# VHH binders against Uncharacterized protein MJ0119: the designs that were tried, part 5

Target 1, 224 residues: Uncharacterized protein MJ0119, of Methanocaldococcus jannaschii (q57583)
Amino acid sequence: MDSWNMKGSKMVDVNEITKYLPGFNCGACGYKRCDLFAEALLNKDVKLEDCPFLLRERFKENYEKLKEILKIKGKIKKEEKYIGVIDGYEADFLLKPLPNECSCRETLLIMDKKELKVGDYIRYRPLGCPIPHFAKIIDEYHGFYIIHVVGPSHRITGEKIEYKDVGIAIVVAFEGIVEGKVPEVGKTVKFIPKHCMMQKVHSGVVVQVEGKRVYIEGIDLKVF
Key: E = the ipSAE of ESMFold2; O = the ipSAE of OpenDDE; V2 = 0.75 times the mean of E and O plus 0.25 times the DockQ between their complexes.

## First folded at step 1 (VHH)

Design g06 (framework vhh_8ghr_2; at its last look DockQ between E and O 0.03; V2 from the best seeds 0.00; counts 0 for: pae E 13.0 > 2, unsure alone 63.0 < 65, grease 28.7 > 24.2, SAP .791 > .668, placed apart)
Fold by ESMFold2-Fast, scan of step 1:
Structure g06 (fold): chain B 224 residues (1-224), chain A 125 residues (1-125)
Amino acid sequence: as target 1 above (224 residues)
Amino acid sequence: EVQLVESGGGLVQPGGSLRLSCAASGFTFDSYSYIGWVRRAPGKGEELVARIYPSGGYTSYADSVKGRFTISADISKNTAYLQMNSLRVEDTAVYYCARSYPWLEYYSGSAMDYWGQGTLVTVSS
């Protein structure tokens, strides 16, 4: 939702290229219509020289204009990449919240000896992150706390929430839904938690996979 | 009252430049907010052209404007800017300044919570 989703108008780009093609729809370039050839040019599947009419002197100006347009609008045949904003590292995938949840689930080791229970709201700073986080404890076992990062929900809903400050916490695991290439159990992966304000690349070992749902364990250092 | 007020739009020739300003009042730029510029031409959908995380200085741009537009923010003035260079006829649109939070759509059902009134940019020879 808060993710950057760019959708340029491919149809407008195809139309812009097609205007400068001969318009004969003769099949000489291997395509039945000039607009299909324009689409193939944008995808880098063919060259301008595959249209024999563009090589003729009467279309020389069209050829030069098309070279300029394709230089700007040409599609790069690359696999999808998720790039960390602050450090420029590539991630294997984006990790999204489970359906109807406000954040990926984080498992925390909290060193503070405050009395904490499921349902409590906490403020913590993850080791390796300069930004205080606001969270709700949703589960606990063997001294670990599973939380949702609730963000500035109090600023959105107007609800008065009392946060218990626990200082620095170590994030030992993430759970969420993969957007992108689904990893296999045992693999070391790089990922961006969608709820991360800095959009930093994290790393960890995949412990469980169920369809697109993954559980990842690792140290939250946010650097490679 | 939370308000975003745009200024700086107008008529410009292709290849020209404009600088849009977005003055925010009723809140401060903090560690949890993003400011974006969204444009809409008549008969077309909305396009998010640029976004900034003011507290960290991180920015992102639509491919259509990369290398031509620069988004910035002055936290002390509580104002965001969009510097638009090498303007093209297809950049003609109403430009809106909008605020978002990472959890806004989850809690409120909307990706942006406050929008400015919009400023018209016309690129014509």
Scores: ipSAE 0.249, ipTM 0.603, lowest interface PAE 4.0, mean pLDDT 80
Fold by OpenDDE, look of step 2:
Structure g06 (fold): chain B 224 residues (1-224), chain A 125 residues (1-125)
Amino acid sequence: as target 1 above (224 residues)
Amino acid sequence: EVQLVESGGGLVQPGGSLRLSCAASGFTFDSYSYIGWVRRAPGKGEELVARIYPSGGYTSYADSVKGRFTISADISKNTAYLQMNSLRVEDTAVYYCARSYPWLEYYSGSAMDYWGQGTLVTVSS
């Protein structure tokens, strides 16, 4: 009997919160739909500020109303710790892929002279990482390549993909959705990319923040 | 402490079915680990029969068990499973659950860093 009432009350609460959200279902907060974001708000997995639109003047009243609602209905969530698997270091946050993407976006500097284009698959070893990576180029910008890490799934599935070996590449940036406390621009951070095969703590500088979406540069595998 | 605990082994007739479970603790399946089932039959070497990459849901099987065995993982329970159907006498073995990581496999092939104690599966008429 108790399970039905809890589901019903939760649904009502989600709906109430959703009414005050922008309703764009844009994914900027890391959720595909505003109702999912609403649920996350109730669970205290996210903050109102993680929606970039709620911070706009247009939604100021909605923001204030939501603050009131969440003060009353919000459950206290225990702080989650993010620990690197191989290094045992604590990260500030987990970096998740953008909505509907398979990995965080990495920006690579590739020195190999091979001609590369969007859509190509590459094999590379990140500077400072002992493991070869497999990735798909998803974009090119001013000589940098933006990629999704797609390996090593092919080693399990047996899928035959033609990879261009480009040798050592330098990871210059990460982009993704923050799980945890959203950092401020200019801050040096420790983070774990969700797609990192070793779940190693990385470091960098936050150069851009939009909601829960962050762009991190100056990537280093060393943690100080 | 990392621990893998197998269960579900036993005696079964040829053509029968059995489901093995591997409960993992001390790490999470979200850590991009590989979980494999390795069997050791009497007088034979080790055989990796199935492997799963829980973070991606990708699976692989040995040819000897393909179409009969299904490996799966419940991330919420941190438990891996091996559904064994159409069992044969030659499937008789101790079945071990084992963990690996991409870097381990890269440097050492199919090396696993942690193993369970194993569960005995006997297929006999």
Scores: ipSAE 0.024, ipTM 0.391, lowest interface PAE 3.7, mean pLDDT 85
Fold by ESMFold2, look of step 2:
Structure g06 (fold): chain B 224 residues (1-224), chain A 125 residues (1-125)
Amino acid sequence: as target 1 above (224 residues)
Amino acid sequence: EVQLVESGGGLVQPGGSLRLSCAASGFTFDSYSYIGWVRRAPGKGEELVARIYPSGGYTSYADSVKGRFTISADISKNTAYLQMNSLRVEDTAVYYCARSYPWLEYYSGSAMDYWGQGTLVTVSS
């Protein structure tokens, strides 16, 4: 369905753009729904490439069609906003990885009784998140495991990596660098880990702060 | 706007060395993306020879190049490098710099979303 102005020239509307977006409403682009991203595209507030899913091969044709429809050019200045796509809540900040680390550090309680050690690669589903994750164990403490979220890299590098499937694990802590206003120890905060593909708002209590580096416990993947 | 530009290819004799560069623009290296060097030789498919998470310094290598190639990154210059030593005739290929994110592997099966134009490395006497 076409849009028209008073001189008969076509106008692109949000529905035409949304039709070609992935439709995941994941928030990876900074907007909680794809139709909001489509509106931002029309307003030239963002670029198509801000949706990382449009960059995948399965969406190659969608991406090219959207480029044709939008004829978008130039730089975009963004307002800093942290809205969870799945839940619609505003987070207090984005949590970035520590310097030179590939993800925020997560601390897991792993219920599977497998023998696990530092350096092991695991596949798990975080309790409260439907998406399986791959991680490398980087440290352990009294039955808890500290991990970096990684991809299934063996398929890419030719390196044979044994991923231990540990089923459901509970994320009990996050550690990372705050982008936004740094909270005080003892505050309950809402945050989005940068690596979360669902852009789901997490909550927890700040236990330690050092500059912009924070350690957050009592993690809840639901925000009330 | 995302661009990856490779440089440093050329003709070398077996046992020689080359250093490839990959200058990135349109995005900055962050902890969620990684940069890989992929090569394509005539009659062969693509092979990911090395990858790095620039922010974390984590690296991995294909068995065929372990101990001979070193991947590195300079975050301040938004550039990744591949130091290739002890080159062999079988290393002859077009080398591409490519970007990926961990979540692409979850859903697409694809490892890379943006590719450079490639730089030719020829190892011949």
Scores: ipSAE 0.000, ipTM 0.152, lowest interface PAE 13.0, mean pLDDT 75
ESMFold2 (binder alone), look of step 2: mean pLDDT 78; pTM 0.794

Design g07 (framework vhh_8ghr_2)
Fold by ESMFold2-Fast, scan of step 1:
Structure g07 (fold): chain B 224 residues (1-224), chain A 124 residues (1-124)
Amino acid sequence: as target 1 above (224 residues)
Amino acid sequence: EVQLVESGGGLVQPGGSLRLSCAASGFTFSSEYYIGWVRRAPGKGEELVARISPSSGSTSYADSVKGRFTISADISKNTAYLQMNSLRVEDTAVYYCARLDYWSSGYTPYFDYWGQGTLVTVSS
């Protein structure tokens, strides 16, 4: 029975893989710990390239050893289908929050002239979405604001949070962890942000990939 | 030429404290870079224990050191520090200072330069 279900077996292979991983436990590959990433590698859920540090000069030897060990198993395949609730379209993958974050990151272009700073709470309606969003500004770059969607939960719970109403904002990018097959840079993709209240399929162009972490610009230019 | 030079390692008793320094040259502490401390214990893998953005003061820590270690940076001296308190035998390791670069639009850090390492030994 233990050999059938394997719940009592030793995880010897996980230890062998983990010792060659960077050990940073940084979450960049989509897993909080390197040993969890090692489990995912053995289950063929991810690729070695999903750990960005393995491709750096310091880890060249580790990468080669891991590649040889895992090559004996062949390939990875876990292509599931994700269907949008509202529109019924099929997405290429789900986009999950970064480790320890409450939502995927959204990058906003805010046209309202209000004074905004990192740490502020805002109310906005995304262009093309009928639902008002409540968010916390977590960063900014070159006039864009990066936010976490905190949902209407703070309002529902009666917490004393003052939201600055900025009106309509354009969501220009999403960042998060892919659940499903990781896309290639430059490809147009369909995805569902896990925090999306309507669970609607979004489209965008993949600008950056590092492991399972992706940055997607939400261009409403459908080229497929 | 980018260089990171560590100092401050040594032998300490359990429960003691040490302060590590990382002097950076060839670049200035800016919003584009994080400075991290990575340790490697004898016969074990590497662990990122602490990270700081010198320009913003933003910090993060591994669960194993939260509440005991504090990372800081002095922009005027272009130097980062790791204050290690309540040291344990399991903190024995070579500690490396590393610069983390990241994507201009994605904010995912990459280590691009490393120091020589400094040994910290916590004797039982």
Scores: ipSAE 0.000, ipTM 0.145, lowest interface PAE 17.0, mean pLDDT 75

Design g08 (framework vhh_8ghr_2)
Fold by ESMFold2-Fast, scan of step 1:
Structure g08 (fold): chain B 224 residues (1-224), chain A 125 residues (1-125)
Amino acid sequence: as target 1 above (224 residues)
Amino acid sequence: EVQLVESGGGLVQPGGSLRLSCAASGFTISSYSAIGWVRRAPGKGEELVARIYPSGGSTSYADSVKGRFTISADISKNTAYLQMNSLRVEDTAVYYCARETYYFWGEDSYGFDYWGQGTLVTVSS
């Protein structure tokens, strides 16, 4: 006989916010869909400024309306904890791949003198990791290589892929989407890359933040 | 935190030159953000005069300044520059350094997320 709509009112709030979002579902804010970003705004996981399009003249009225709505409907974020499986250390957040990407981006310093180009598949062992990694080079800048960890794709898709063995590489940066509280630029953070086979806690300094998307440089596994 | 600080503005005669600097902190210019120079003069609105894209060093210019202005970046100093030559009275404006998010997974940047304080350039004649 009882009829109440407490769960439905949350969805109404999400829809009310989503109505004023750009609707691009572009992933720039770290969420694949604007309705997921709306839910994150209500949970105070993100700020309106994390959607870069809302700060543009076209969306000025939308931004002001969203500020008004969120002032009274926003709720406190539930705390999350991330624990490294191998070593038991606590991380500040989980780092997930960018939308539609197979892994977080790693930036590599490769000491091997082999000729490498964007599109090449490589085998490397990260300095400090006992496991060989298989990757595709997706970009290059200033002598560094940006890669996706793909595993042996012939095992996954049946394709014949030739991997160039580059030996030991130093992973100098990670890029991805934060699951958890977004860090501030300049802070030292502990994080787990979702694609990490060992699910090991990494550390680094946050160099860039764009919504939930972060770029983290340097790794120090012995500071914490 | 992300901060952009401009310098190098001032008073100059027509035909003169100025170099504006934009010192960036809280992010690296050679990563996933473009740097643009936007000017604003009374009655003209905002005009993007020059943009430099990260990593590739690719540049673009408004037709009004093409061939006269040159945008560059010094990655080691994390600083962008706008070299302005053959200045005209109509170049008089407040010049802002601004960061654009570059969606390197398939989209160009779609406007500006962080702005500097602006630097005044006056070309008198």
Scores: ipSAE 0.000, ipTM 0.086, lowest interface PAE 21.8, mean pLDDT 74

Design g09 (framework vhh_8ghr_2)
Fold by ESMFold2-Fast, scan of step 1:
Structure g09 (fold): chain B 224 residues (1-224), chain A 127 residues (1-127)
Amino acid sequence: as target 1 above (224 residues)
Amino acid sequence: EVQLVESGGGLVQPGGSLRLSCAASGFTFSSYSYIGWVRRAPGKGEELVARISGSGGSTSYADSVKGRFTISADISKNTAYLQMNSLRVEDTAVYYCAKTYEVWYGSGTYEYYFDYWGQGTLVTVSS
């Protein structure tokens, strides 16, 4: 019954536009999916008239609604803004997962004495976050563990996963793909990890940049 | 280059069967990757009908297709399959193979992301 939605202000706008598009995902507008065309419309890269179906009698009402929405959204969102939901801080960018990965990479300092290895599933609470996280260890580096946040995967996939509870962990780094303006190495930045359950603005220092891929170190330092 | 290529769609009578295939290239099936079949009919929203972990170890189905559709994966061929039995007119749609993952937005909220899509294959169920 339910439509699959993307949450976040920009994603909500894309979803709001997509629901009035024909939904055929046919490629006639030059985009493989209607949600990609919706994103291009918000970026002003294309015109509504590039979708031939919107000009048909059946979709005339959709076309008029889309014209109104795009006029309003274009006026309100002159520049894309990334606002933390809980505390209202503005971020410089969103940090998205690397290609073919389920979340941004987090680097954890874990104080628990359990023996951990790559491939293990863990339950942890990030220092400063009230919500337990569920993760898979994907790498180890000098006593730090690099993880993907997987949520409670057993709820989503029906997969039987046993999580090792490691208590509180300190998140010391993030790695992912920038949505927004790519920062310079050495700069202190504000960002929202896309997988963050609270959509809270984080801060850190950019250590490495490779195209849109960035590696950021730090905790919530509030030095800006 | 990541690519998903669907095949096996076509015209079938109500009560009939079809098997869809999704050949993946540019990435290897793993426990991090979830392969899903998403369908869209004209005038309807998209529906995730079936999902399998890239390891082949877990599956899930939409209530509308439980007991009728079966998803499977051949890891050595890097190919996922959707066996569709007891087809109904309402199953008529374009079927997309997609690489999927979940994002959590606070307590009780879950969103699906589709980061790679196939071109789609049309399934028409009519007499």
Scores: ipSAE 0.000, ipTM 0.121, lowest interface PAE 16.3, mean pLDDT 74

Design g10 (framework vhh_8ghr_2)
Fold by ESMFold2-Fast, scan of step 1:
Structure g10 (fold): chain B 224 residues (1-224), chain A 125 residues (1-125)
Amino acid sequence: as target 1 above (224 residues)
Amino acid sequence: EVQLVESGGGLVQPGGSLRLSCAASGFTFSDYYSIGWVRRAPGKGEELVARIYPSGGSTSYADSVKGRFTISADISKNTAYLQMNSLRVEDTAVYYCAAGPSLEEWYLRYGFDYWGQGTLVTVSS
């Protein structure tokens, strides 16, 4: 099953072209490897028709796709792109964990009124995410809980850890280290938290910046 | 005890095809967020080549294999597959099946907690 998550048609480089070539590395096009033929196509040294397999019925769709990709040839200035896996949207940057931490920090508003304290392990489902998350509470302020996503260690290591099921929680903020272009305070941004199991593009407003460390507030349900 | 066992590796000619299988025991794929295939070639780092989300069937691929490899999962057989078409010499690597989320530093290893022992795929004439 193919995913709609990739914007491959917007990228024109050796790897983007090579993935649609037959991959036989047979030398029929005059090159020992298909990636060398892809580079030659980008340099205008050869034509697609020089690969005899691309003209066969089996590769008809590959041929049409390659023609489309090569029409956007000449985009030399490359910026790193971060593409969400599920939605296929482009993010401004990746958000990585703070040094020596296992995940980006999430700030949660928890609807369940269970008694919770720093050091507790919880199970929650973020509003707008179908996947249960397992986390450790690392801080608390004004009724919000700051957590690290840790996974279900009692299932993995055999250790008996009690996870308190808090049901649905709203993720109201993320904190981490920017990989990519650092945004300015006040800017609305799109980003992928490195720890996101769906690698989904999130959006929010940058509230604080210190070097590459940012604090972003928002909700996970925006689509762009 | 949780275990992932790969099979289907071997020697294949350039342009050929192989289908790798990953059989899971001690858990069902529907209990885990994602299943993936990670490869490691001599002199190169690890690369996540494909991932599938068993509950929804959504997939993702590395640019190096997109359009050539297809990941799938048979929930009833508790087995994941990597269909590898149009194989290249550059695809030569040990292929690992992995499932997650990870326990502690899951973000550093593609979010996977459980790893198979690997199966060797050699693409040569």
Scores: ipSAE 0.000, ipTM 0.221, lowest interface PAE 11.0, mean pLDDT 75

Design i01 (framework vhh_7uia_1)
Fold by ESMFold2-Fast, scan of step 1:
Structure i01 (fold): chain B 224 residues (1-224), chain A 123 residues (1-123)
Amino acid sequence: as target 1 above (224 residues)
Amino acid sequence: QLQLVETGGGLVKPGGSLRLSCVVSGFTFSSYAMAWVRQAPGKELEWVSSISSGGGSTYYEDSVKGRFTISTDNAKNTLYLQMSSLKPEDTAVYYCARDLWGYSSGPYEYDYWGQGTQVTVSS
């Protein structure tokens, strides 16, 4: 299954590029076959201009098409690196919101004694983060509150929303969709929640994996 | 446990239509981008179409644009490919695939594939 999947993905990409190459298999680009040159282009080991025939008038349309394809593929390859803006650390993956949700889910331990219910909007500062967060409570169990980070009220509904200030809260878990390498249950991972205003690398233990959906019990890894 | 099962293939005349289905089990279907990939006899795999996670964006290979439509039914955990104006050149085994990375127009990390369903377009 793994070999089938990897072979299929690589073959589709290589074939997509090779289709627009001259097909001469002449070695002028430094590779014996055009499909090997296509693989090298995907790996960014060579430039399109290393094929002298792509620069000829006959292949001008092929050259422009290949530039477009490689721009898209290059962008996707670059996305495999996730660097914390403030921390400078590389994360294992980016954590995206679940489909149709506005942020990753955070599970909060709130120490404030205010009466809270599902549907309430809150203002909190995560322990270890200098920035106040604005959130909507979407669920509750066993004294924990599950929230979406939402931002100021005028961006949400056009209504004036009252945020209940709960002070410092401890973020105990994150849930979302992995963009990048999917982790294994039990592993300690580094990740960036896409909604994080500081784009900081977070650390946690993966406790559940369902495809790309993960639940992480978290330690916020911050450079102090 | 994790399975992708394609159905709906068959023999059809040029200009005809077929609807392929891919029933998914063992994972949260709506959380993934999905793709259709085909393999014609004696040829390499060719990407046909992709749909983004959540279904908001669809992408097609140039030769099938306007003829094929990719869609999802999250309640049924099913991916579809509606094929119309079929040509002999569309003859292939069609596979559904899950996109690990979630990129829709050029997914490059497919992590699971179905067994395929045969489509034959001939008179």
Scores: ipSAE 0.000, ipTM 0.085, lowest interface PAE 23.4, mean pLDDT 74

Design i02 (framework vhh_7uia_1)
Fold by ESMFold2-Fast, scan of step 1:
Parts: sequence; C-alpha cells; structure tokens
Structure i02 (fold): chain B 224 residues (1-224), chain A 122 residues (1-122)
Amino acid sequence: as target 1 above (224 residues)
Amino acid sequence: QLQLVETGGGLVKPGGSLRLSCVVSGFTFSDYAMAWVRQAPGKELEWVSSISGSGGSTYYEDSVKGRFTISTDNAKNTLYLQMSSLKPEDTAVYYCAKYYEGWLSPTDYDYWGQGTQVTVSS
C-alpha cells in the first residue's frame, strides 16, 4: 500500500507553522527568520522551546497550537554525544555563536586598569587556559567587558590590528546558542564553546534561557 | 511604573527620512535590551532592530540594513530609530519594545508601547 495515496495521511507546510510563530525574525532560536525556524521544526532539527517568545504568556495559545500541528510525523534527527577533545569528558551540549557572530560571547573581568572602551581589540589569557586569546570588545556592563574572540582574523585579513595587552582575565560568563538539550535556569552544566581552540569541556551555572539562547555564569575549566 | 511612549511617525515620500523616538520610564534604560517592531496593515508583527543596554551591540532585519540606525541616549532614557531611504513597504505602525530584563536577570516579559504610524506614499 502506498502511503502517498492513503486517505488518512496529513501534511504540514512551512506557512502553516510560520503563522503561529511570533514573527520577530530575531535570531534567538538560532535561525535568521521565523520561516527558516518553521522548516527546521518540520525536519525535527529543533524544538518549539528553542523560540524564546513561544514560552511567554502572550504566545501561550500559539505554543499549544504548534505542539498539536507538530505531532504529525516528520524527519527525526539522532541525538549526538559531545566529547571534549583535550580531556575526554562528556559535555551536556555544544555552545554555538549567536547568528552572524564570529564566536560565543564571553564576559570578562579584567583586572588591568588600562582604559578600555567598546571597539577596542585586546590580547588576554583566560585564567586556567594556556593559550593567549585575541578579542574585540563589543559591549560593557557595570565594569564587565563582553567580547568576541577574533582568533587568527588579523592574519587572514592582512590588516595590522593594534591589540591592548590586558594580561590574565577571568571569564565570568558565556552566551550562545545551545546545540543539544537546552538546560534549565539554575542548573549546573558542562558545555563546549564552539570557538574554544582546545575544545575543552567547561562548567557553569545557567542564569538565563531564551529558547536555545543561554547565559552561563560561574565558569570553570575544572570539571569533577 | 514601567512605560514606553513612541513619537516621530508621520507621512513621508519614498526616499525620505524619519526619526522615531521612544521615551522610557520606570526602569534603568542601560540595563535592558530594546527593540523596534513594526506591523503593516493586514500583516504580522515584524522585528526591525535591537540594541543592547550599553548600546554596543546592534542588530537589524535584512530588509532595513544600511537604511535604518538604532541608537540610545541614556541621559534622556530615549531609544531612537533613524530611518532613511524609506520605501512604501516600510509603511507600518512602529512599536518600541523591551525584549527582556537583560542578561543579568532571569525574569523576562514582553512590554510594548502604544505605537507610532509611519506612512510612506507617493
């Protein structure tokens, strides 16, 4: 019997899913547009909970309707294990950059008293990491600096970038998009930042979750 | 009391410019991410642009990149959207929104202003 000609078969299209999504196209779910997220939902590549707005009171009815529609069988992705390369420990998830960003966001406590501002390029060594990092300051909150790790970009572009050496910095937080199971606020997690040159398992406490976007504090390179 | 008030909308010709303002009260402006969201007649809500609390990070919807600029004046607790090279497709009610309480806060909720009408016609 061909399932193609079965009278009881159901089909769900991208437009039907997109109608119930918030329509913000904000990228918090890991996709640039809500229609791309809808396609990923149909392919079982992501969960509804990966959209931060669907879990809010305003969209509660949309969330329930989408759950009902997505009960129709689609292609299912296999769950994968995340193993740290340098130490061999298993992580709960991989942390990816926000859409169109070159690295996960790191929040630094910099002890050096040099004058720093948003847009500055810095050289630092994370406490507990043997490798110097090169970064651009993208934001500042109450004395903490939020950075992108730019890595070898200065060698690739050929531009001579002036880096301010700030010595050792404490990485106090990571922000990015989860690949794997999204954790709950308050949980201690193990994760691998995708931009990590050692692909080392990090640990921390989840402070904020918005769909697949997470903010993790209390960072340690020691696990167990 | 938390409040968002949008102004600066109006009628403009294609290729023209407008500056929208959103005056914020009831919270510390620099601690929260802010957004502009629009709704065209008969269409769904569309996110336009976001800015971090410090103003260091800005994000734009693809159709407005290079034409719109989001900015803040922390001393005036005001969010701006500078719109240039306006097109008829930009016709919408524009809303100022508090996206979430910021990266240091675990509490989030949507909060919207009253909206301001932008009409681009020839």
Scores: ipSAE 0.000, ipTM 0.145, lowest interface PAE 18.4, mean pLDDT 75

Design i03 (framework vhh_7uia_1)
Fold by ESMFold2-Fast, scan of step 1:
Order: sequence, then C-alpha cells, then structure tokens
Structure i03 (fold): chain B 224 residues (1-224), chain A 123 residues (1-123)
Amino acid sequence: as target 1 above (224 residues)
Amino acid sequence: QLQLVETGGGLVKPGGSLRLSCVVSGFTFSSYWMAWVRQAPGKELEWVSSISSSGGSTYYEDSVKGRFTISTDNAKNTLYLQMSSLKPEDTAVYYCAADRYFGSSYLPEFDYWGQGTQVTVSS
C-alpha cells in the first residue's frame, strides 16, 4: 500500500471493491474493466447484479462482501466536478436518464441494411468507442433509431434475447436530464452520459431545453 | 462464412480423459474469446470454460477446475479442451462458441456456435 493511497483517496475505495469482483475484465457487465465497474457501483450507476458472474455460487461470498462495502461507501460518494473516468477531461454536466428510463436516449444513424423495428434489441459499436453497446430500439423517425442502452444486464434475468448486430453506428443525438448547470439552447457543451460504459466526455450542441431535460446533437466522435 | 467444427467426443469410463478440438475458419481466430459450453440430457446450457483472444487468460466453471484445461493453437486456428478425471456428471453435448472480446458473455448468446460433440462418461 502507498502512503498516497492510504490517505483515503477515491482510488483506495475503487481498489477495495475491485478486489472482490471476478477480475475477468470480460465486458459482460457493460464495462471493459472490473475497476470501471467498481467505480460505477460506488457512484450508484449500476447494480452488483449487472455482473452475471457474481450471481454464480462460487462468488456468493464475494457478492455478500460487496453488498456490505457498498452499503457504507456507495451512499456518500459524490464528485465536485464531472470528470471523465478514462481520459480525465472535465464535462460541463452529467446527463441522466429521463424519469423511469434505464438510460439516456441515444439517436443512432445505422448503416447496416438489416430490417429493424421498434422493440428490437441491437448490438452496435458507436463510432469513436471501442466497446460494443447492447440496446433496445424505442422509437424511429426519418431513418434514425432512438434507443436505450440496456447493456448485457438482460442476460442476468434469464430472458432470451436476440441482439441484431448492426456493426458501427453513429450516435447523432442524446436526450436526458442535466445534473449540474442547465445549458442554453445553441451552446456547444461537454457532458458525460451516465450510462456511458467508459464514462468519457462527449460533446455536442444543445438544440432543446425544457427545464432540466435537454436534447443535444452532434456527430459523437468524443472530440472538442 | 464462419465455421466451428468440434471433434474428439466419445465414450469413456469414469476417471478417463478426452481431448476435444474445435477448428475455426472464416475469421481471424485471435480476435475472439473462445468458449466451451455443454448441455447434459434434459438440462439447460452450462458454460464450462473460456479463453481470451491472446490465449493469456483462462476461466473455468468451478466443477471442472483442476480437471479441464482450455488452450488454443493460433497457427492451426484450433481451440482445445483437455478433460481429465471425467465424472458421469460431465456427460453432455459440448459446443465450441466464439464471442467478441467486447460484450463477451458466458451465456448462449455467444456470437457463433459449432454443431457440438457428444461426451458420454459411463461404465
């Protein structure tokens, strides 16, 4: 243990939780690394049950230990600034799901020629993101598809889901609830979608504001 | 285009050994996590073992740890499962499965599946 870590940094909390995770870094929970999933657990962005391996008998003790740790540490974790986990860049705000929705809404331009309809489950990789996303189509207009990112979490429920692989898709809009200062229409903003598996800073132009609900457009290449 | 072809199944007595092979064609082998999944008569699919695309990381279901070894030969595009100390409970059809590293799962929704090979452990 370094003296730096012994001073009660956020990194110490993440490492303590990661120790009890399966350590497979397999992406089954929607995160590329187990330490990113650990940070998401501390921020209350995901549940332990989103890791399918923790529900196996061999991890029963790990699951119970993690529940106890998160009862204490997860409640009090909060950040002053909105910082991208992977790259360390600052965002203007966090974008949360609309009430009763499982993720922010993403609007996709899909180039694949598969027949798609509302209610379909898809697997896509956003242009500019190395991680495939698992999503449900919730709406369609003018050839664009609005989706919720559901992650592989549906697999934990025993639900039989066929994900249609659509390859690379371009995310052209996000919609959600602002946590932080609400931007003005027309502003270029930096934001982190709460459901983002890498917790990277995104950028776009705010095209609609209704209270804390915003609609942001731009080709999401995660550049500024 | 992608094909997974399993071989090596058969009948063995308890305590015996078998080596299953899965020959992969139609894609770059080293781009996929490879897995063995089995289905015993009248039961659901069970994940058995997985190996990373590099071959550097291996993972096992608890009931087979110490008895089974998963490995790859990238030059031959072949996945292996070396099975030892076989038990009657290991009787199942064994499937070779491939999944992309990103979005990997131990569940039946793996990207690609082979036709299966029957392993029977009895006296």
Scores: ipSAE 0.000, ipTM 0.102, lowest interface PAE 17.7, mean pLDDT 74

